# VHH binders against q88v07: the designs that were tried, part 34

Target 1, 377 residues: q88v07
Amino acid sequence: MAQSIVEAPIRVDTSRKIIHVDMDAFYASIEEREHPAYKTQPLVIAHDPRQTGGRGVVTTANYVARQFGVHSAMPAAKALELCPTAVFKTPNFPLYREVSAQIHRIFHEYTEMIEPIAFDEAYLDVTTNKKHIHSAVELAHRLQQEIWHQTHLTCSTGISYNKFIAKLASDYRKPAGVTIVLPQDAEPFLLREPIEKFRGVGKKTVPKMHDLGIKTGQDLYAQSELDLIKQFGKLGYILYRRVRGSDDRPVEYLRERKSIGKERTFGPFLQSTTEVNTHLKAIAKLVAASMQSHQRHGKTLVLKLRYGDFVTITKRRTFGEFIPNDAALFEQYAEEIFEEVVDDHFNSGIRLLGITLTGLAPLAFENLTLPLYPNDN
Key: E = the ipSAE of ESMFold2; O = the ipSAE of OpenDDE; V2 = 0.75 times the mean of E and O plus 0.25 times the DockQ between their complexes.

## First folded at step 12 (VHH; framework vhh_7zox_3)

Design t2 (at its last look DockQ between E and O 0.01; V2 from the best seeds 0.00; counts 0 for: pae E 8.1 > 2, grease 24.8 > 24.2, placed apart)
Fold by OpenDDE, look of step 12:
Structure t2 (fold): chain B 377 residues (1-377), chain A 124 residues (1-124)
Amino acid sequence: as target 1 above (377 residues)
Amino acid sequence: DVQLVESGGGLVQPGGSLRLSCVASGFTFSSYAMGWVRQAPGKGLEWVSDISSGGWTYYADSVKGRFAISRDNAKNTLYLQMNRLKPEDTAVYYCATGLYRTYDSPTLEYFDHAGQGTQVTVSS
């Protein structure tokens, strides 16, 4: 008699108000703002493949270019093939960073509970906020208005009681949209979503899910927890809960005690990228060692840099999976972030570099034998 | 009641330095972004710099590399280190909270609270 594993009811915390903010075609929109002529042209944010020997990857494209099938992460050469009349604009990350910083300043007026995901994306916990505004919808509208007023850029917002649903919601009514998913609406909202929209379901997972008949949230919901765990491991465990509206992940802001990092102060200031990279490598090694000693892994890497003029930049990159405790990876990611955030303040030198991992979990979680369901693997 | 009291202004020669201070009271200082704005004679309010509660610092282009904003939450105090001062920096400097500005201009749109200001005069 197969003991019907009575699936324990999943507790769903609905007490929080989370806003996911996503800037609409952020880099392209900025370029169009700077050069209005781009609005009527297919604009591809990438190095021109004609100048790079066919090398390059599309960062983003405007709406016009997208009509030709151009999309992010596409080879630039392919984009040119699809759209021979495309205008290629080399990314101006200093500008993008500046605009992002301005947007973040707006966020900080409302809450300090901000989790930046990218230049154009952030989670805000506004359960309590500086404006004492109870309505998350009102807050979202105000944010959109203020962003528009200051930057002449639009953003879409998703509002819900957790990060997972808020993010899904922000994609629902782009551009310049506001989508709210109340607790009572969460299930219907999730059930109709294609499985590709579920965070954690990557390109490799989608085919497997489809083969199993899992194409939508509804299909996913119909699966037993045990089956999902058997097929997808930890991801199955997570997805079982997500489709049921459960996501207990906090909006992680930089000062959460649950971080491991190292920073160095320099005198004299660093003046070259080479020096920066050298020190990032050293810091990364220390961080990796610390992470190992604490038996932790993290999902988010944060680069902190302080310029000679005391301008301080903190940029975080969150990954879908835990980052291996590999110093080389930490270095790589830190360098990548540095390249994204560096601007003319670099002329004053760099007085401080730091690498911090957040979103920490015990390494043993990689082997989380779900006590209730022994991994038959 | 929110109170912001600026100090540290004065007369200085071009190329000189000043350090402004702002003591805050009447609110949880550590939870709020703080900033400096200035008003030159015959001009509108100009955003100078701000710092978030988390330590994010921002500067107007006109002061980048010369000014440094900082805060001491234990003392409820905001600072502005001003180096390499120019005559163009002459203004009344205000400590402020909840300040908004446009992207394309350092012009201040509004603020929630500001002090009475401290006069900075850069002159030969």
Scores: ipSAE 0.025, ipTM 0.339, lowest interface PAE 5.0, mean pLDDT 88
Fold by ESMFold2, look of step 12:
Structure t2 (fold): chain B 377 residues (1-377), chain A 124 residues (1-124)
Amino acid sequence: as target 1 above (377 residues)
Amino acid sequence: DVQLVESGGGLVQPGGSLRLSCVASGFTFSSYAMGWVRQAPGKGLEWVSDISSGGWTYYADSVKGRFAISRDNAKNTLYLQMNRLKPEDTAVYYCATGLYRTYDSPTLEYFDHAGQGTQVTVSS
């Protein structure tokens, strides 16, 4: 494969092995396992709308019920209208949680890099794995087999070099499928996909896409990046990369709240480093308080600044340990980053400063207090 | 409304020169930083250069020493003089303002306004 000699910047990193695991009709399949007669009946996991006065939404439906047009997130009353003979089973969330935990224990036999999305869905990064299995396809088959043997439930897996493509691949053969999209096959695969399969293109956005003649990945690929940004902002920036097979998002195995930040705009604009540091101190206090009130800490601090002439710069700094929720530390790091990035646009002043913490996790009791408890292990 | 109209693109041999122009309207041009971004087919946007409202100039490493950005506030016009052009410079070039960039990446994340672009092709 040829490597470009041009320094134009879309990188497609194909070094990772990512598996998306999607349990097949999860809640309904658990109920079918408990009561096999459900397998031949239309089963809807929801509070019975005849008992709730028409309230409630479908969590999931088995494949028989889906033939009547019943789907998740639909009003339960609508599901009853579409399928009057459907059996409504009230969700047993404690059972579903336990089965999900069982499945996750199986994942942990292979990797610690697991990003749960829902009870029935996760990303695994298996670029390296605990069993030294070189083939991600073999690993996916082993996972499916072990899940079946322990739970009698099936799942569908998608395998590729990033999260976006792995997710799309997992939908290709349901139920019980294994689908791999190799780097050389990524572009043809993505170009064929309907636009609504692209993350961020939902029911509000699809009509706008269609009005612009964008119905498939092929149509999306043909659009200029500038046109996409003009029409869709950051979504346009992201979609341009996704349709070209680029998605550098890591599997977030310590996933918590996405970010906590504060920013300020200034008029009159800030004219000196002393003024900047004064306001960074104030912003850092607000961010530290917000981090503490949400009981979170973060590994990455982001400085954002906008000059008076409207150039905006961000820079991130990631640490090996969680940053203490200390306003003075946040201020110090933000000031260090400011000094690294500031340039002569500063002659127009600073109109905006912001500090954001990301890479968040819960602030555990052990980090707040050091209780000495006996340890028998 | 803000309008930016690029011109001056074309086909040129390696080692040749082109001068791009961008005529601006709908805002106080002299109060805004202006920039050039480019996009080769199938690639992301690449920041090329910008010039502050006060006339300070900045360049991507890939073009430093070869390109010169300038502005004429009396004519509401931004320029890019492109010298010693290489095949790698082949792209659509856009005039932009309100640029967002990540300091550690050449890829633009966002911009407020840009023009329709002008094609530059460097080929023998």
Scores: ipSAE 0.013, ipTM 0.568, lowest interface PAE 8.1, mean pLDDT 85
ESMFold2 (binder alone), look of step 12: mean pLDDT 85; pTM 0.871

Design t3 (at its last look DockQ between E and O 0.00; V2 from the best seeds 0.00; counts 0 for: pae E 24.8 > 2, placed apart)
Fold by OpenDDE, look of step 13:
Structure t3 (fold): chain B 377 residues (1-377), chain A 124 residues (1-124)
Amino acid sequence: as target 1 above (377 residues)
Amino acid sequence: DVQLVESGGGLVQPGGSLRLSCVASGFTFSRYAMGWVRQAPGKGLEWVSDISSGGRTYYADSVKGRFAISRDNAKNTLYLQMNRLKPEDTAVYYCATGLWRTYDSPTLEYFDHAGQGTQVTVSS
């Protein structure tokens, strides 16, 4: 159905080569490698519920156990119920970490643009790479071979022009599979995907989406951006773009949080400066607490405000030095920025306020201040 | 359903003028800020102008003094008078709602809705 509003085309950058690497049943596979007898048995990586009074959660399971319906995050007791013959192995995280490190060393032979997601998952940007391999598919195969050679473990790979699609692709041909989604194939690929596979769609969101008739990428694609935003907020904004093949997120090889911030939406809209200041104060407190908890300080404070008439303004203020993690200071700066940027859109009220710190760096030990009072979060 | 239909684009000589129109439907027009954004070949979307529900007007620096945005709430219509057009004004112009822009260097972050656009070409 031709949406009556032809939205401005979504920018889609297809210039990158991204590989998502996912180790196949990583912890279980490691255990199988160490104990080959496990290969023919249902293996569950978890504390044995028989030993823990029924307590425990499945970290992962081998493919044999998965045939019985055992899956990650399942209660261990439930796994035992589904598979009474299952062998429970207590996780050996030190070993898993070591093996993960070994795999990452292999990644580094090909590219420095590595974003680890977990011990068993990573994004690689191989647009340019150390081996000067033009074909991302060839590179992926070489990676799989090298990983096998060194570790005797298998991995599945997804290859595409962005992180979102690459990750989705890696799930298609497990184990030891390679799935490529070219730019011209992205739309059909995404439209067929269940909504549950879309990043950001969690267990709480799925029922709501289903109630709205959103079960697949096709259903999602049919939604207007406004409706998605109305129903799902920022997630709606993101999903509108993702289903259209857009993901501009870089492979972050330096996992430093780029920003820390808090936003609040209002219903009813704020109508006075007094109200705005009150809420900015509250938001500032939350941001300061978050900054402290993450042991970061920032150089830039960003105020975001969305008016009742749906215009949104972002104003950044960058300082010559790091801003102290002081809620009162954040409030002050936010208020100053608000006074600077506020205009006649304010007559329609304010829907949203947000304070975000960017230009983040780790706090030095000497910069740590002890809060005198518990943060009323 | 929200609909925005732009018109008035065309080919014009440098220094010439055009008047764009946008007819809105599917929402209470008078309660929303409206704006114009444009996309030049090979470039991203650029914020051009917006007008509040109260009628206050705002412009990107690149078009200040040359363009004038206005609205007729009775007709659910947004206008953009473009004078002294330059080759760099060549773009597809979109009528839009829910504009998100940066304050200091007005860059369009996103919009909620836009029309199909109308082509404006400024060439000798």
Scores: ipSAE 0.429, ipTM 0.834, lowest interface PAE 0.8, mean pLDDT 90
Fold by ESMFold2, look of step 12:
Structure t3 (fold): chain B 377 residues (1-377), chain A 124 residues (1-124)
Amino acid sequence: as target 1 above (377 residues)
Amino acid sequence: DVQLVESGGGLVQPGGSLRLSCVASGFTFSRYAMGWVRQAPGKGLEWVSDISSGGRTYYADSVKGRFAISRDNAKNTLYLQMNRLKPEDTAVYYCATGLWRTYDSPTLEYFDHAGQGTQVTVSS
């Protein structure tokens, strides 16, 4: 599926119709709905830093507060510095969850292919839809109208043939916008975008981009694939494809799996390390295949063993980056853990062995963790 | 810092042989797949070969039967033995790590790091 780097052009699949829905200043707009006086005040949805000793993080700010430089994910204490007159409202997550659920019920009238990103954000795959609406633009307008009718909240939508372009398009007309990028419009659209609009290009990456003369999608497009990979690693690989309009990531409408593993129960019980390693090799192959078929990778490998006398040991090893879905690696790590934890209960034999991967993320996950850099576990 | 240092490139006549080496540092070499990619003049990046941490090897169709990849984990060194070289093998060859690919595909999807490359020129 992925476009080969070997002499083939990058494949661009334009057959899908993807809508990105982004609720306009969601938490703040709900609070403004409940108390309209907030519409004319700077409103910050966060625990009041004056009452938390300076703790807390801004979830959302209304447009008045944003004019003072307040944005989501900033420290609440910083928001207070930027806007001392701001009203701080503690998040009412139960209410926000209920409004989000109401919006999702509306989505389900049109499609079952819904990937929630947050309470306020989702991707919909509407290539086919339950109401047989031929125009994705018409569908987006109907969604906006029904959401407004039921919740009195506005949303912005972006429409294109993949998630990346749909997401960018949704930002073009806020609030209450509908923006479509047709396949023939994709390249001109992407080439004009500022580089900071490309996912993964944040405040630490923008200066590096600018030093290389990359300020827009046009500049990014002109870079060689190797140079981008050399300078930015996996992000460079991804950006090379994104700026060419390629993004094959599916709308992930299935429930997120927390772990993927395989276990075997033995009768007769395993009596030797040689037998254990033979079965760990087989289990590792099954787990690697399962990880790949679910399009996941994980940061933690877990060995489980149970002795003939029912004593059970579970031991985990967490890595600084996602473990490649390589059966030989899974076997190697499982064997190492087995040697670390096996004890005298092995005299009763091994009744069960299991290998499980946790700390899962989709293979298409955009946040890169480079080798040898610290990461958050 | 991850460092990959290629060597062994040069000028060789068609039908000749060349052995590339890549000395790696700054990471746990034995935990990572290693690979070779190349870029011919005026062409895009082409995957050549890679080898998993467990020793499983993969080759592009264009080099199968002529190239052999290997690794020495004790010396943190990756090798590419290139035999029966052809003019179309002319390229800058890069050693790479942090590889990712679909489990059942020979196609390289990306890599985190590559070296500066070594020039291989095959001509009369």
Scores: ipSAE 0.000, ipTM 0.220, lowest interface PAE 18.7, mean pLDDT 83
ESMFold2 (binder alone), look of step 12: mean pLDDT 82; pTM 0.847
OpenDDE, look of step 12: ipSAE 0.327; ipTM 0.782
ESMFold2, look of step 13: ipSAE 0.000; ipTM 0.090
ESMFold2 (binder alone), look of step 13: mean pLDDT 82; pTM 0.849

Design t4 (at its last look DockQ between E and O 0.01; V2 from the best seeds 0.00; counts 0 for: pae E 22.2 > 2, placed apart)
Fold by ESMFold2, look of step 12:
Structure t4 (fold): chain B 377 residues (1-377), chain A 124 residues (1-124)
Amino acid sequence: as target 1 above (377 residues)
Amino acid sequence: DVQLVESGGGLVQPGGSLRLSCVASGFTFSRYAMGWVRQAPGKGLEWVSDISSGGRTYYADSVKGRFAISRDNAKNTLYLQMNRLKPEDTAVYYCATGLYRVYDSPTLEYFDHAGQGTQVTVSS
């Protein structure tokens, strides 16, 4: 096999500082805080399988119970079999939610760029931060100290230049660990990881990979991009990049956001299509910039207009693919929709125009099979 | 059970023509964009052309005006007419489905399935 010096390798952006925070045995640790006698007993946070007829799953187990092989997502009946002396405590979700909220208030002292994953897990983008701390490692230590001070709970943190590596790093030393993976350390770190640590490689995929001789990041790295795509489709495309240290996914601090739009009101009212198109051009520029700054794209463009007599029209156009964040395209689609919907109320003028993108996803998200709208690009 | 069966490759002199075909099965062909990608010896994948479910066509700059993509939804078949072939067109050509452009990248970033490929060799 020949090596080509003209290959265009995957560009890896190492400019960001990402922290993954993972609370140590969260539910069990809260229960131990509330009832310290649990610290010396095997504690399993689940509905008691003796009372459910053997049904249910373990949410969390304390470290004493883990010594018996009990782990999260295990059937509760299996946990009872492994540790017959275990105390089963029904989850107190209202309490866990309140403690999680307290921890998130601490996060907000350092950054607004917070992506909650679960009560016990979040990504923070600390490339810049509210405390002007230049070292992400120092910031992670301060965060752990403040969480301990306010809640008496420990957490493990992983630090790297992207979400994927930061997540893996947080598992490296638990409990109460701080682990950084610098760009120069990323490749050896990733190559050593078992493939089940790679997001998307779960119970159904691991046997398929093992059949192909892929057990570690090293084995995965050795596969060609084309072969991975042939075997695993979209997952293969993603894994090829992940094992090479590439993950451009932003910290999604706008996770709740369903739409991004801009609208303007006019005095005097707009009286011609030329005036309307001029303002749609300006609004499209603002929306495209906003979509880009929030690192989102969308499948649906919405035109809103209100006539001088207050009649309001909203019309949507949904596409089979994500719309590029291109002001000229947004303007074009908005103008097409305007011509489709405009009527005699235009005689009273246009008092408001708006363009909104909805059907939002992060920029790295791709269309999957079976779309709701035909592909006609 | 997605299958893509390609044909039409071969050896041709510079300036010649070839027509590639790809018969698809195992999915609803008419609902998805289809495309051609190629890989020259020792080089990465290069997007060549794609065609939407509705028939709108797109071409890489390197082939625009020389290649023509088409589809026959009734026959589940994708075509690539290649004219005025150059030595630079020498590559394995793959028929692909599930082609998407990742936002902010004009290059092909992924596809869900590709065929086995057909060799096109352009030399004197």
Scores: ipSAE 0.000, ipTM 0.149, lowest interface PAE 22.2, mean pLDDT 82
Fold by OpenDDE, look of step 12:
Structure t4 (fold): chain B 377 residues (1-377), chain A 124 residues (1-124)
Amino acid sequence: as target 1 above (377 residues)
Amino acid sequence: DVQLVESGGGLVQPGGSLRLSCVASGFTFSRYAMGWVRQAPGKGLEWVSDISSGGRTYYADSVKGRFAISRDNAKNTLYLQMNRLKPEDTAVYYCATGLYRVYDSPTLEYFDHAGQGTQVTVSS
């Protein structure tokens, strides 16, 4: 008598409002913004394989290039084969980072509960928010509008009660889409999804799943928890719950240790400690000014340096007290850290220096937690 | 309880100026966006301006360049400086939080809390 393992009902927390924001073809879109002529051309963000001896990997491609089958993580040489007329643009990560930072600043206007995934992706918990907007849909719409207004870039948003579904939703209506999956719609939505879309199902797992007849959420849903665990271990346990709409992972908002920092790239590279100190002083001054303008103080100073050979060192020093917003102090600490971390790679010169303050708090003490006012709606 | 109390309205001649104030209580004022909406006789609520918790300001096209929104977090007070007032600016002005609007529309979609309003009349 096969004891029907009465699968205990999975508890699903539907109390949260989560927005997943995904910038549409982020790097390519930025390049198109900077160079509108790219909009009508197949654009591949990668080192040109013709210049690199066939080396390189596609970071991303615009929609025109994607029509030729070009996709992320594709060898650049293959992309060229697929699209001989493709324009290859070397990634400009400093620009991308800057734009990302702009977008994140927008997010912070709405909530502090932000989990960045990448430059172009983030989770926002907007269950409570700075705008007092009850509707997550309205929030998402407003975010898209604000992002467009400030950056002239589009993003797609997924809205749901957990991270897993919100992320899936954001992919559903690209570009510039808004997809809402309410609790009552979660199951049907998940059942229709191909198994490849389920987070945690990688390239190695997909074949195994297919061999087992698991191709969609519906197929996955039909599996017993025990069988999934037997076949996929911890992943099976997770997927059993995910397909049933359960994801209790919080939006891990790193209290964005709101870091305020400045970085400088050098050409030519710095070759002496004297030069390094000179520039650290300049950077420190900028950081101090920024800290003051934002009325913040920090507990941690981070020195970032990148050598000519691209070796990067990041070292942080945390203090028991907030560091006064004093450029001279920042400089001193940065210099001290530099002396501690500098090594033989210095022979290749310094191409980048950065000072960042983290563990930021308002100069004014009122870290008062916002009381959750239950709006009776 | 969230309370918003507007003041500073009145009768003014075209081209004149008024400064509205809104005192907020019942919540951590400094952490929330605040805004102004207005309702003219026979018209719906119109978004006028809002300011983020970080101090970023937004204005309706109809008031851009004439009105200035500001806040004093230490006083839990929102301000609206209205210059070069026009008869079309005649309305009840409400201090509000939890505002949503479509950026391309002057029509307010919704708000969570608003004060009782202060009457602004621009007339010769």
Scores: ipSAE 0.005, ipTM 0.239, lowest interface PAE 12.7, mean pLDDT 87
ESMFold2 (binder alone), look of step 12: mean pLDDT 84; pTM 0.864

